VH-VL binders against o27280. Designs and how they scored, part 222

Target 1, 266 residues: o27280
Amino acid sequence: MDSMNVPEVLEIKRIVEESESVKTFIFSWDFRREVRPGQFVMVWDFRDEKPMSVSLIDPVRSEIGISIRRVGEFTDRVHGLSEGDLLGIRGPYGRGFELMGRDILLVGGGIGMAPLAALADEATARGMRVDALVAARTADELLFLDRLEAAGVNISTCTDDGSCGFKGFAHERLLTLEENHDMAAVCGPEPMMFQVMRILDERDVPAQLSLERYMKCAVGICGQCCLDDTGFRVCAEGPVFWSQELSRVREFGRYRRDPAGRRVPW

## First folded at step 10 (VH-VL)

Design J22 (framework fv_bamlanivimab)
Fold by ESMFold2-Fast, scan of step 10:
Formats: C-alpha cells, sequence, structure tokens
Structure J22 (fold): chain C 266 residues (1-266), chain A 121 residues (1-121), chain B 107 residues (1-107)
C-alpha cells in the first residue's frame, strides 16, 4: 500500500469561509509525506474524486488546507460538510513551485490565489519580499487578503468592476507597475496567465505558471492533461511550468479542450 | 480635499487604556491602509501598526504586540487605535496616516493633525 | 527590524544653499524609501516616495536618489520654509522604520 495512491480518510478539523463561494478545509497532516506549494491532492467525498490545490501548508500546527470553490454537484456536497465530517485525501501530486531570488511577484486570479497563498507563506518564512497582485471580478471575490496581510505580503488588488483597487484586469495593472522582481509565480484563468506571462517575458522576469485544467488524470492514465505542441501532461509534468516552456505551446492562452477533446476558445 | 481628523487630547493614569479615533473627512479610506505613528516629546517617529479596512487582520510592530489594537469601521470611515497598560513612556503625540494600496503602500501621503496623550500619575 | 540611520543628525545652512541628507538601511530595501518633512508642532509631510518620486505639490528643488542601502535627499536651493526636521522611512518590510531625523537649522 502506497499512502499516496490510496485515499486516507481524514476528519475536517476546521473550515474557513473565504468568501460566499470559497471554503478552506483544514486537516491534520503527517509531514513525513512531503507537501510543497503548487501541488494538488485528490479529494474524495465517497462518491466522486476531484483535484484540489493545497492552499495551506503549516508544519508547526501539522495541518494542510484545501480551498474549494462551489461550482457544481461535487463541490456543493463538500460545501455542505461540517467540522468533524470525513473526506478522503490522496496525494500530493504534481511539481511544486521553486523559490529564487530576494523579491518575488505573485499574480493570482480568483481561486488561483489558493496555491499562491501557500507559496507566499513559504517565501515570507524564508525572508523574501513578496508582492502579490490579487485579481477578481469583484471585491467580494478577492481571496486570502487577510492571510496574506498577516504573513507580511505586500498586496495590490484589481477588480474588473473597480470595487477594490485598480479597475481592470491583472495584466493591465501589471503594465502600470514599475517594480522589478527576481521571479514570479502566476495562477488563475488561462487568458490572464497568458497576458501576464508575455509581459514578464518582455521584462526578463522568470515566471512559473500553474495550469489546473483537466487534472482528472492525476494518476497518469488519461491524456486530457496533455498540452499541444510539446506533449506536456499537467498531472505528470505540471501543474507548474516555467514561462519558457509555455511560450512554445500554441494552445496556451488561446483555446482549451473539453472532455471530448474539442477546442473551446477562452 | 480629503482630511484625517483625530479625536482630542487625553490625559490618562498609568495602567489605564486610551482609544484614539481617526475619521476620514471629504471621502472614504476603504481603498487605503491606515497607519498609526507616534512621537514622544523631542523624539523621532515610531510606527505602531496599520490596518487595511477590507482586511480583518492588522499588522503591529512587535514592541506593541499585545498592548495595541487597531480597528476600522468602514461604515463611518473611522479608524481606531487602542493602547492598553499605559506607562509614562507612552506620553506622545499619536498620528494616523493613510497610505496607498500599491506594493510600496508604506508611504503616507495624508496625515491627521495628531492626538496628544499624556500619561501621568 | 531594519535600522535606518541618517547623517548628519543636524546641520546649519543659509538660504540658497545646497543641502544633502543621507540615509542608510541596515539591509537592502531596494527603492522602498520615503522622505518626510516635519515642522515643530505639525504632522509630517511626504516629500519623496519610492526613493526618487516627487510627491504632488512638493517643490522641484527637492529630489531623492539611491537604491539598496544608501539614499540621499537633496534640496538644491534652500528656502526659508525648508528649515525643518527631515525623516527617511523604509517600507520594504514591516515594521516600517524611520531614521532618527536630521534637523536643518538656519546658520
Amino acid sequence: as target 1 above (266 residues)
Amino acid sequence: QVQLVQSGAEVKKPGSSVKVSCKASGGTFSDYAISWVRQAPGQGLEWMGRIIPIFDTARYAQKFQGRVTITADKSTSTAYMELSSLRSEDTAVYYCARSTYDFGSGYMDVWGQGTAVTVSS
Amino acid sequence: DIQMTQSPSSLSASVGDRVTITCRASQSISSWLSWYQQKPGKAPKLLIYKASSLQSGVPSRFSGSGSGTDFTLTITSLQPEDFATYYCQQSYSTPWTFGQGTKVEIK
């Protein structure tokens, strides 16, 4: 028995309400099984299993957190759970982020802030200066602002509607910022990540981007996670990729594939 | 013009607490951070902490951790700084100041007029 | 905590003089440094942010320069209203910290 490939039934220790549509579920974790920011786990509600990014990694309290946005039947059921209820957790899977340099930029959109929040904790613990550009459609959908502020992160916000901070998209905000960074990490909607990557590439800032689409092949048996032109598999080689790798992929930022393999524009 | 208007001077006994208010006049501070900075007579400036009104968490200088509480009431555009267990060394002028939301949001462009707090027996 | 040290602690100058004040950080703070002016009995006034950006409404005789650990505030032609105490402040990391101040007095 490999504990990574067999779901471990864990009790929900605490639930944090991040927004009306997002909750973080916190579990006790044995850190002899390593977890790094940027990795994901498979969450099993005893009916269905879905991939979820690890959003909290706390070795001091021996806890991990998993942030889940309510978007369908599975996530509706999980959101209905309470402290003391049980979920199956399998993993972690995927490559984590790498930290380099002294000054790091995080660019997160919506639930994409979840893996970046875990990265922010590690970076600040290492004494790095962390600047986070947190983007959402509205102020109510901005995530982890309290946690990032408590961790010592320097925050800039942007919302599509202008309800908090810069009015506009993350890449538009980034164009108005003149600050230099040693590296960046980006996670959010793929069109946002594509635009941000192009700007960072022009500025010669190495970036890591997290692609979280079609992670049902976490065990490596499904080709849906494969990217065009390079043959990368998100669950096997990702979800974190360097910008140099993604700039060679024609599909990235332009279209995605549905479960039938058909191209769907962003 | 936007102004920060602070509550009036206070004289307190050692061991008591003081709560100073800072109200935005001519606008709101919802998109800004509000810092509290004090200055003892004839001395320099000392940052105590800050709050960003949309966050539930304030940051404090370690020296004041456990004695200071900074809060904000977004509905009235008023920030508060409460300092407990007062000592004579807490005699100072207390300023509130706003800073921007940007990555370098630590520069303070609008300041309150200051609140003199005297701690004497 | 990041320590900020100003030099000199005080200086005497005449109207029309070029005044230079330096600020040194105990570790690199990139360009996250601001300069403030304070007159007796008044709140500080922001002059410069991000090491070299002039705050709106501040006279162009004020300028800032530097990066990393060493920073300078320059007043190119001192005016009567410029006699005050000047403070540098880092915003690279909390807690934000100020220099001890430089008092600019009339000669």
Scores: ipSAE 0.651, ipTM 0.817, lowest interface PAE 1.6, mean pLDDT 87

Design J23 (framework fv_bamlanivimab)
Fold by ESMFold2-Fast, scan of step 10:
Structure J23 (fold): chain C 266 residues (1-266), chain A 121 residues (1-121), chain B 107 residues (1-107)
Amino acid sequence: as target 1 above (266 residues)
Amino acid sequence: QVQLVQSGAEVKKPGSSVKVSCKASGGTFSDYAISWVRQAPGQGLEWMGRIIPIFDTARYAQKFQGRVTITADKSTSTAYMELSSLRSEDTAVYYCARSTYDFGSGYMDVWGQGTAVTVSS
Amino acid sequence: DIQMTQSPSSLSASVGDRVTITCRASQSISSYLAWYQQKPGKAPKLLIYKASSLQSGVPSRFSGSGSGTDFTLTITSLQPEDFATYYCQQSYSTPWTFGQGTKVEIK
């Protein structure tokens, strides 16, 4: 839609503090512009613009939510805002998740739970059984547990330090879980997603993975650089990809790019 | 090993509220979900809701929504169920029971002894 | 809400008998079904979880089977302590729901 390419200046209606480093900013939204889980918006603070996944989609209240982790100057400024302050929102962009079957597994690491929380809402609204493996370094960094539990999602947790649930990484926990799923959706640090994808592939579970570095590909900012380096033609509109596409990308889970475009190990 | 010990029987008037406690001993309280299940005289079992103490989040059956509040105090390993606006139909034995909160959770392996709540005018 | 229906509502049996109780869900619940035993004046006791997994400490004469919508609890050689009411419960989707119960009485 034409209107999605021009930033709308929207008032911050409500702020939810998800953790010490993560806040969800809630805006009134006109759902004549459809938003789907897995899509992102460009958030403009009138100086810089950054892509952020949509974490709440609520047509009943006419609201969307955008969850932002404090990681640098832009996000520090946005975290300093209050209810009533203004932000520019452009979008949505990218391909959303596709749902199939009746039982879905969500595997989220850190802020990667943000787009998966929106997906959980859609899946539960469709009557699907939703199992979520929520991973973080520590208990304080686990996100959306209260929202997922309230929505009827079955939750398993894992933390690197063992402060909540299984002690270890998401893929280690997944190996101990033998429940059958018709599909999976995965979002989090790339090394985590790579390990999880391999297990799901061996179990013949179709998986969709959301990759932050390909969000700019969906709006045409740096997609060509990433695609050339993979030696594999990826769908133009990320950030959500099927596991079969990513299994043929040699760099996925193994290498990243520095500012000079050089391959460096994770 | 793990025991759930509930508070004693209550007799309440219609329109009042009741708060039943469930104290866990032996084992880790926060590793589990605590459900509340009631049973009216001669009737079957009815799930009211649960709390997962580590999430500090409760979930309720729609039928009890607005009248039931389930809470937990991690420092005392005690879960509570408060039911307000009592009616004669709320006369029942109220059980607390623990379950894992993991995938496939909701089966309850340890049960409290039950608390009889009688609502009479 | 998922409705759970047990059959029969009651049965009479003798010590040594094979007893079979069935439970039907109003929609598919995969294998997310538990069976409980309740004696008069006592709390329920978990027997079977995940349709067929025997709870620790429960005698091997108890077994569960089934998936989807149809489930069965079997007691292969009924003992005097087995005269009780049995309940199935789904844990596929909240609210968790129970069957109406099956009373196993002495013949």
Scores: ipSAE 0.679, ipTM 0.834, lowest interface PAE 1.6, mean pLDDT 87

Design J24 (framework fv_bamlanivimab)
Fold by ESMFold2-Fast, scan of step 10:
Formats: sequence, C-alpha cells, structure tokens
Structure J24 (fold): chain C 266 residues (1-266), chain A 121 residues (1-121), chain B 107 residues (1-107)
Amino acid sequence: as target 1 above (266 residues)
Amino acid sequence: QVQLVQSGAEVKKPGSSVKVSCKASGGTFSDYAISWVRQAPGQGLEWMGRIIPIFDTARYAQKFQGRVTITADKSTSTAYMELSSLRSEDTAVYYCARSTYDFGSGYMDVWGQGTAVTVSS
Amino acid sequence: DIQMTQSPSSLSASVGDRVTITCRASQSISSYLNWYQQKPGKAPKLLIYKASSLQSGVPSRFSGSGSGTDFTLTITSLQPEDFATYYCQQSYSTPWTFGQGTKVEIK
C-alpha cells in the first residue's frame, strides 16, 4: 500500500555468493507486508535506485533475499557491500506469479532463475511437482542448482558450450522433452523467452513470463510499458505477464530500447 | 560399459558408524545421480537418499535425516554413504545405484553389487 | 510419502504362463513408475521405466502399462529365468518409494 512508496533502510543480514558475478543479499522482513514470487523491490544504495526481483521468501525465518548480478556501476557498488551495511528497500511491486495445477515447468536463463527459485519454493510447498530447465552460456553461470535440488525440484541443465548437461539453447532442450505440464513460468534473456513461449503456446501450456524491462511500468516510473509495431501502447502492470498478453506485443523478443528510447535489435 | 563397485562387508557394534564406498568404472560418474538403497534380510527395498555430484548437493529420506550423510568425490568417481548411531535394525545390504537426474529421471539403471552391514554386539 | 502397494504379494506360475503384477500409488504419480527384477543374493535390475518404456537389453515379453495411480507389469510367456521378486518404484517425488515386492515362484 502507501508504505510501499517509501524506502526502508535495512541492514544486510547475510550475503550468499551464488557465482563469480551473482550475490544474494538477505534481509529481515516483516511479513505483514506480503511478498510473492515474481514481485520485485526497488533497491536504493543512497545514490541510485534499481528494480530487483525477490529471489528468497522465507516467512519461517522472517527473511527475504534479493539476487543481484554485477553488470554496471550500481550493481558493482552493491556487490562491494558487506554484512551489516545498509540498503534502502521499497516495495514489493508488480504482479507475482500465479500457480495452478499439479505440475509446473520453470525455464530460467542466467539471473532469470532468481525469481523462479522463489517460485519453486512456493510450488513445492504446495505439493506441486516442479521441473526446472536451467540455462546459461557456461556451467559457471548456472544458478541455484543446489537450492533447487534441496527444495525437491527436478533439474535439467543446458549450456551453450555443453559444459554442463545438454549442449545448446533452452528452446532446443525443451523440444527434446516429452513431459506435459499444467503450467510454465519463464524468466531470462528476452530472445530465449520468446522462443520458449512459442513452443509452450504450440503445446497449449499456459505460461507466465517475467520481463525485467517492464518493472518500471509496475511502479509508474514511465507511465506506459511500450509501443508495438501498430503504434499501440501496452499499458500493463508487470513484470509477470501471461503468454497470451505478450503475443500482442510485437517488440517482444525482436528488439529492445536503449537509454534514449530508440529501438535496438537483440 | 559402466560398473559400480562397492566396498566390502562390515560388522559393526551398536552406536558406531559405517561408511560405504561406491566407485564408478568404465564410464562417466559426474553426469548422474547416485542413490543409496538398503534391504534388510527378507524385506523390501528402501531409498535412503541421493547425491548429484555436479551440484554437490544431497537429498535424503526423512527417516534417515540427521543420521545419514551422502558425499561424492568427482576426482575419484566415488560416492560415499555414512550412517551413524547404528542400531540392530540397520542390519541390511546397502546398494548404490545410478540414475540420470533429468526430468522423469529416478529410475536406477546400474547398481553396485551391495555391501552387507551387520550390527551386533 | 507416497505409498506403493503391489498385488499379489506372491504368485505361483508355470513356464509359458502369462503373469500380471499390479502396483497402486496412494496419489497420482503421472507416468513416473519403474519396475525392477531381483533374484536372490543379487542387486535389482531395471526392467521398465516411465511406466511403459522397456530398458535396453530386457526381453520384449516384459511390458508395462498404466498412469495416475494404477500400473501393471506383464510377462506374456514366463521363462525359467523370470522366477524372481518384482518391485515397482515411484520417481514422481522424493523420497522415492518401492512397493513391497511380488515373488513369482515356480508352480
């Protein structure tokens, strides 16, 4: 509600190194503020504020976790912090994942496994069978494999270079899988998500996809999500969208926008 | 052709621990999960847990949590199962078995020969 | 935990007989059901995986069927080497669980 719009200054309780480039920052959280998998928070380092997906939701320990990949100045500064240091957190924001049925397929690429790891925890707690296709360029970039296995998730890996599991892209691996699922959740690089969505649509599997670039629309920063090829403006609360919603967005999987708002091919 | 070779039979006293090894030969070890399954005399099969060496993560049946530890050494292609606080009811043949860990995997296609563990005074 | 119940617990049969063993899960396990054969003093051997897939090297007289909660292993023409104990196992969720076994004895 109203309290979502003011950052709370929270102490970093614990830091988990997930890989050379990814860390999970864990904070005490008051669960009178509900947070669900697929939602994000705004992380404030007292200079800049960026949206980050919630990757751990633990009501028993009263903790949330936020997984951050080092990709620029903001994330570099945050990665330099230690346990006991302070960050501003506001939220949660956005539409979370919805769960239905008995079986769910998770398809994650790189840091896109972060929100899916939180979803996996909820799905397994509900008694669902969870199958996770975890994709990355190399074995070193596969995330949360130990956490997913510990949670009871069935894991398949694929890497572009073949260093772990199937050699190839997520959509190529998906084409070799014969299992049917009641639903799917997808998060990762937009070109990967587009290819995966097409296969799931053909198989009549309802899918939800999490799009990082639409997180700002959910907090009202841009006022609108995007333009498609017909000039139609898509005004929807993200970051999670059903596949049928994304089928209307011509730019999904085809191009992105630079800081000036110009179209740039993937 | 891959083969799983287990360590030899053991006789242990109540309250002690036993550590059984399972070495893969003739094929890949790290691309598979290794499960431990026991069978008491005249009884059926009981799954204890598994390890996926590439994830370095073990998963256990609740009955054995706190007493069993499953580990793997990828460099020697060897998995281990250590069971502590032994009781007479732990007398059984202990098998290691491999499976793929992929979706729908959980069927064990290659088994070790078994290790007899007897717990008696 | 998912309970697996086999029927019958034992049966007597002659060479050439058609033998049917059933396995029931306490909840739906889709098609994640596997069948093993075990002879006295030996490790189990995988026969059928994912309810109906025949393991490489296993004779075609063995077949599996079923989905959800009810599964069947069939041996169409029993051979002398088939006298053994048969186990079903679910791999739908951990812990993996086995049926109590069905002993196939010579009549």
Scores: ipSAE 0.653, ipTM 0.811, lowest interface PAE 1.6, mean pLDDT 87

Design J25 (framework fv_bamlanivimab)
Fold by ESMFold2-Fast, scan of step 10:
Structure J25 (fold): chain C 266 residues (1-266), chain A 121 residues (1-121), chain B 107 residues (1-107)
Amino acid sequence: as target 1 above (266 residues)
Amino acid sequence: QVQLVQSGAEVKKPGSSVKVSCKASGGTFSDYAISWVRQAPGQGLEWMGRIIPIFDTARYAQKFQGRVTITADKSTSTAYMELSSLRSEDTAVYYCARSTHDFGSGYMDVWGQGTAVTVSS
Amino acid sequence: DIQMTQSPSSLSASVGDRVTITCRASQSISSYLSWYQQKPGKAPKLLIYKASSLQSGVPSRFSGSGSGTDFTLTITSLQPEDFATYYCQQSYSTPWTFGQGTKVEIK
């Protein structure tokens, strides 16, 4: 994406405690600026700005929500804020999810359920059947279960430690589930997304995957496209990519890079 | 092998409420959805709603929304169905039944014995 | 809500007969269809799930078929214990809904 707006300063209307480490911040929103599931906004705390996926889209109440996990200095400061405090918001940016077919699969890991929760709301409002596989390390880190259930989503859970539902990883659980789907949307840790993508590809299910690391590309920070290591251009207007686009990116799911450009295994 | 055991028959006055219990034994309670299905004398089966005990939110058939409340107590492995503002048309046998809450779940493989609720003046 | 219609509402059959019962959904439910047997004064018993999967412990003379909107339950070589009412049920979307039932009577 090539758009860079000045942040609009908005009041935090409401804060929802999703877990010990995750909060959803809710703002009044003018829906003349359309926002779609899978898009993100830049959140500015008057010191730094970071991309955050939109997790709630509510035109009836004229509200959006952003769900933030506490993982570092910026998110620690934001978590310290209260209702009535101010944040800068600009956007939305990036490509949102596309819905197709009747029967939809969502696979989310940890905070990756945030953009998928917004997608689930849209899909169920359209009368689609939505199946969600919600994965986390422990039961306390499973997010949005009550919201998904209230929306009419069919939920399967898995935790690494077995504290809720299937004991194991998302891809291991997916192998035991035989339901057919017209499309899938996947968001979570990159190794999880890679394994899930491979299974969906074998089943001929078209998948869309949301990659946080490509959100900066969508606002023009790293350019409009990247070359993969096979020489093909990959559109940098993420964060949502079709699985056929990601199959050409050799590093997807295998390694990442540190600030010096060195390979770091998952 | 899991069994579902329901509370005993009830006779109620119009306008009152009834609360029926369903206790699971012989298995892990929280791994299943518990549905409530009623059957009026000589009539077919009617799904009222369900709860998955790991969630706070239950789902209800629109016909019963606002009159029915389904809850679960994980510590006692017991699900409850409370129906308020009773009318004679609510006279029925009320069943609890379990299903897995995974994709494609919704087939009910274990059923309680049923609780007869009679609403009369 | 998804409406489920069974045909016939009742039938008379003899031991050894082949019986078929049909169920039609008002919209596509893929294969999310179950069949139940109910005897007077008893709770329903699951026979078939996912349109064609036989529940453990159910005799092989019971079989299910179909997908989308049209489904069939077949009982080959009807036995005395099979005289009962049969219900189909969709689990594609809540609220889950049942057919009106088919009573299989002895003649």
Scores: ipSAE 0.693, ipTM 0.846, lowest interface PAE 1.5, mean pLDDT 87

Design J3 (framework fv_bamlanivimab)
Fold by ESMFold2-Fast, scan of step 10:
Structure J3 (fold): chain C 266 residues (1-266), chain A 121 residues (1-121), chain B 107 residues (1-107)
Amino acid sequence: as target 1 above (266 residues)
Amino acid sequence: QVQLVQSGAEVKKPGSSVKVSCKASGGTFSDYAISWVRQAPGQGLEWMGRIIPIFDTARYAQKFQGRVTITADKSTSTAYMELSSLRSEDTAVYYCARSTYDWGSGYMDVWGQGTAVTVSS
Amino acid sequence: DIQMTQSPSSLSASVGDRVTITCRASQSISSYLSWYQQKPGKAPKLLIYKASSLQSGVPSRFSGSGSGTDFTLTITSLQPEDFATYYCQQSYSTPWTFGQGTKVEIK
């Protein structure tokens, strides 16, 4: 619909503090505009507009949630808001996750668990078995553990420092887990996603990966965006990509872009 | 190694509540799920629910929904199971048991000794 | 809820016998099945996890097999200490559910 491209000024209904650096902002939502896990919205604080993944989709309560990590000027300002304050919301945008099979794997790093938490809710509501590997640097940076457990998700944790669960990185933990899955969804730091994708490919598990840095490109804000070896538009295909699509992208997991647009190793 | 030690036997009247404790010793409490499993005399095993203390969230079997509450106190490494509105059919031995909350690890490798709960007039 | 059905409910056997106990799930549970041994007045003891993995300290005469809906516990040469009740349990989804038990008695 045309209406999805017009910003709506919505009242912040509730704020949930997920961690010291992450908050979830909850809004009433008219589900005549469908929202799927993996999609994002543009959040406008009346000065700047930034893309944010939808982390809660609740048709029963008529609510959506947007989880935001404090990383810069925009997010710092938004974190200063209270219940009753207003934000502009436009969307949803982008390609959402596709669910298939009976048994699915979620692999999330840090804030990357946000879109995966919404996916977990939908998958469990469909009667699917959901296994989640939740990774962070430390225990206090693990997100949505209580929400995932309440939803019926089977959780494994890993932290770089060993403060909760397996001591090590997500891909190292995944190598010690031998359960097979019909599909996987992965979201987190790009180097983590690259290593996880390689393991899942070797196990013949189709995976979908969410490239959060391409959400802005999906609405055309950064101009015409193409993946380096594919030639197709990221704004038409992203932010969620199949592993088969990403295996052809030399930049994925190896390089990032600096503010000048130059390739820089991760 | 790791042990789960439960509170002692109880005799309760119909309509009352019972709260059974399960204390972990000799190992980490918060990295495990604690399940409660009951067994009526001459009957099989029945899973009631579990808590993962790190998430502070419990799940229950539908049969006990609204009557059972499972909690954990991380500071004392103790899990609790409270069952309300007791009936004679609730006469059973109640076990706590641990499992990792990891994938494929819903098996219970360490069990408490059991707490006999008798519901009679 | 996933229903677990064991067969037989009881059996009589002699020391040295090969004993097989079967467990059927009402829907596919992949390999998320465990076997427990329980002696009168005692808590259950884990024997097998993930359908076929032998728990540390459990004698090698115990083995598990199966996937999906049909599972088997085998005791290849029954010993006096093996007379007990055996339970299967699925951990594919909560609520976790047990079979009704199989009592292995002296012939």
Scores: ipSAE 0.642, ipTM 0.816, lowest interface PAE 1.8, mean pLDDT 87

Design J4 (framework fv_bamlanivimab)
Fold by ESMFold2-Fast, scan of step 10:
Structure J4 (fold): chain C 266 residues (1-266), chain A 121 residues (1-121), chain B 107 residues (1-107)
Amino acid sequence: as target 1 above (266 residues)
Amino acid sequence: QVQLVQSGAEVKKPGSSVKVSCKASGGTFSDYAISWVRQAPGQGLEWMGRIIPIFDTARYAQKFQGRVTITADKSTSTAYMELSSLRSEDTAVYYCARSTYDFGSGYMDVWGQGTAVTVSS
Amino acid sequence: DIQMTQSPSSLSASVGDRVTITCRASQSIRSYLSWYQQKPGKAPKLLIYKASSLQSGVPSRFSGSGSGTDFTLTITSLQPEDFATYYCQQSYSTPWTFGQGTKVEIK
């Protein structure tokens, strides 16, 4: 059990440039320690540790991948690394997505496509039909399109500027799509997830949503990843939650918390 | 108004390769998938594969995997299908066709005129 | 691969007749089925998509129905220009596959 809480120093086997701001770092992985889509790991650069969703799970090649967007000092340092360099990986942590039915909808915004790409791989391997709505600000920021297409996923795109597919937001695009699904999985900016959840609830489609993991320590020990009204701990009870659970959380889709714990509107 | 215009008929020897082009005229194919479908004399329609121009990866029917390559050039609005190691059984009319690639997609609403490829010694 | 089987393989009909063609999938494809018309020497033309949606510009005498494994194309009042071969096609899963075709010929 304690071995899961100690970082294992792993060599970066391969780096895939997904976009100008996103890279996927690929490591050899011993699948006796099972990893499922929707789970995360703690990534340690020997100075800081940050939670990152697992974006590739490949038991055939014995590899996992972690997709990282360049947003600050930690991610800048990690983006500066090369194949052969070392990172500490601890985990996996959290509950993953559940698959049910034959036909699944994925709705991803920006880097939120990362955990959904791993889910898409598992779903298609199980013989499920996978439809993915991939949303971004511009065409250049749409992620994993080649990988999803190679996996057999049916893709719709939307961009704020209309440079690829539907012009508009994910929820606006979803309103024009009437295909029924047995379940959905959603990951992206919280305001997007809130709007998408409302539409799926009206359509009686059970949805799972992957939440931001705002944590100052590992695995929920200090409770700082608790959600407001329900006391959910993202690292212990999440990061994946059913839409029925999130509809009871006052904060979801309305405000977030900064590092000091203060409420900040989306 | 958009039309798909294909390259002209080809006569090829066994073992050679053929590359057929499909150019969008009067519009673009940026938001569409381009499929290749063939029809041997007296036979039905057979889907070979497709490419969505914004993706680097095409999908192929397993029968053609390793022999067919489908590519697209966005700058010229042209899709290509190259079939290698030709046999007499590859004699057919080859069509390109566009479809939307959204969730209900796969229906082909605009078709090229077809390219006759004859493989004979 | 999903196999598509059409019935009948051919039929003879007169102008004004009601024509029905059926298509069966080897597994459930929900509503991801299209119907095409092909005349000799010409490319196929899309008639119906998503099992029952009529393509723009196609006459209303054409209609599609069905879901899952069993689908039907109906032509309510056959016209001279409707003598052609008709194909169903599934787009539920790649590779996309076509039925063997149904030839509608003049009686």
Scores: ipSAE 0.677, ipTM 0.832, lowest interface PAE 1.5, mean pLDDT 86

Design J5 (framework fv_bamlanivimab)
Fold by ESMFold2-Fast, scan of step 10:
Structure J5 (fold): chain C 266 residues (1-266), chain A 121 residues (1-121), chain B 107 residues (1-107)
Amino acid sequence: as target 1 above (266 residues)
Amino acid sequence: QVQLVQSGAEVKKPGSSVKVSCKASGGTFSDYAISWVRQAPGQGLEWMGRIIPIFDTARYAQKFQGRVTITADKSTSTAYMELSSLRSEDTAVYYCARSTYDFGSGYMDVWGQGTAVTVSS
Amino acid sequence: DIQMTQSPSSLSASVGDRVTITCRASQDISSYLSWYQQKPGKAPKLLIYKASSLQSGVPSRFSGSGSGTDFTLTITSLQPEDFATYYCQQSYSTPWTFGQGTKVEIK
C-alpha cells in the first residue's frame, strides 16, 4: 500500500507531558492501517523527518501516540508545538513484537519504555500477566508508571541514583529476581539491553529487543541503521530482533556508529 | 519501625459515605503500595483495592468498583479509602496495609490497627 | 477472580503438635502466595511470602511450600501463641483474593 509511504498531515489532538524531556503526541488514526507494538512511524515537521516508535495504540478511541524525547534540533522544534498544530506521519514501518505464553517481562530504559507501553496494553488485553522493570538514571526520568499501573502491569523500578526503587542498573535488579517468564521484551540504551539479554539467555527466556538506532533514510538504502555482523537494517529488518540473533552481533552493546559511520564505544 | 495509624471508629447511616484515613509514621510511605482490606464480623478478609502513592491511579476489586475511591497524600503520608452508598453489609473492620509494589510482591507486611465502621439506622 | 480454598476450615491441636493447612487456587498462580496469622481483635500478621519465604521476625517453626495451584503452611511444634486463624492470599493478579481462613483452636 502506497499510502503508507506518503506522509499524511495530521492534527496534534493531545499532548501529554510525561517528564521534563518527554512528551507524547496523540493523533486520530484510521486503523485500516494496522499498527502493532514495536513498529515505528516517520514524523515530518515539514523540514526534517525522523523515526519515532508508536507508544499508544487505541483502536477504541481511534488514536495513536508517539513519545518523543528532547535530544536535538528536530525534537526541540516538535516539543515547541501545541495541540491543534500539524505534523506529517507516514507508516507504520518495521516488525512488531510477538506475544506468546502467559507471563511476559518488559525491561525498559528511559524512552525505551515508549514501545513497551504499547506492548503492555496489548499483553494485558490478551489476559497475560505483565511484569515491567522500568529503569532510568533518576526518578524524574521514569516513564509511564501511571499508565502501566492503570493497565494492570506489575511494576519494579530501578534508578542509577536510588531515587526510586532499586538503586542500580536494570541488569543488577534482574539478577536479584528469580521469577520465570515465558518471554521478555527489552528496549532502552544498548549497553543495558546487552546485559539484560545475556541474563535472559542464560535463563532460557526468549527475548525480543527493540533497537532504536538513528537513521537518515526510512527505506533502508543507507548503512546508518545496519548492524555490522549480520547486515540487518533496523528500518527494514527490525527494529525488533530476537535475542538469539543479537547474541551473534559483535557490535551490539559494545559500540555504535556516528553519522559518518565511524565506530564509537559506548 | 514503620507504623500505620488509622482514624477512629464510625457509625454511619445507610446511603451515606465514610472516609477512613491511614497515616504512615516512622518510615517510608511513597515507595510502597497501600491496600485496603475489610473484614465483616465473624467473616474472612476481603481485598478492596490499592494505591501506589507515586502513581495517580488506584486498582479496585470489581465488587467495589464505582463505590470505593482510594487516594494518597504524600505531604501528610496519609492514604484514604472512601466508600459511598453504604449498606448494612458494609459493617466491617477496615484495614490499611503496606506492600512492596515490585512485581510479584503483593504481600502485606505492615498493617494498620483497623477502623470499625458500623452502618445502622 | 482467582478463588482460594483452604482446608480444613478449622482444626483442634495441642501444644507440641505438627499442624498443616492447605490452600488451593482456582488457577495457576506460580509462587505468588502469602500466609497470614490473625488473632481475635487484631490485624493480620504476615508469616510467609512467595509461597516459601519466611518473613523477618517470624519463628522458624513456620514454613510454606507449594507452587502452581496447591500450597501448604506447616507449623512444627505448635506453641500457645499459635492458636489463631490463618489465611492464604494470592498476589498473581488483581483483585488480590484470600482463602476463607483456617481456625487453629486448642484441643
Scores: ipSAE 0.635, ipTM 0.809, lowest interface PAE 1.7, mean pLDDT 87

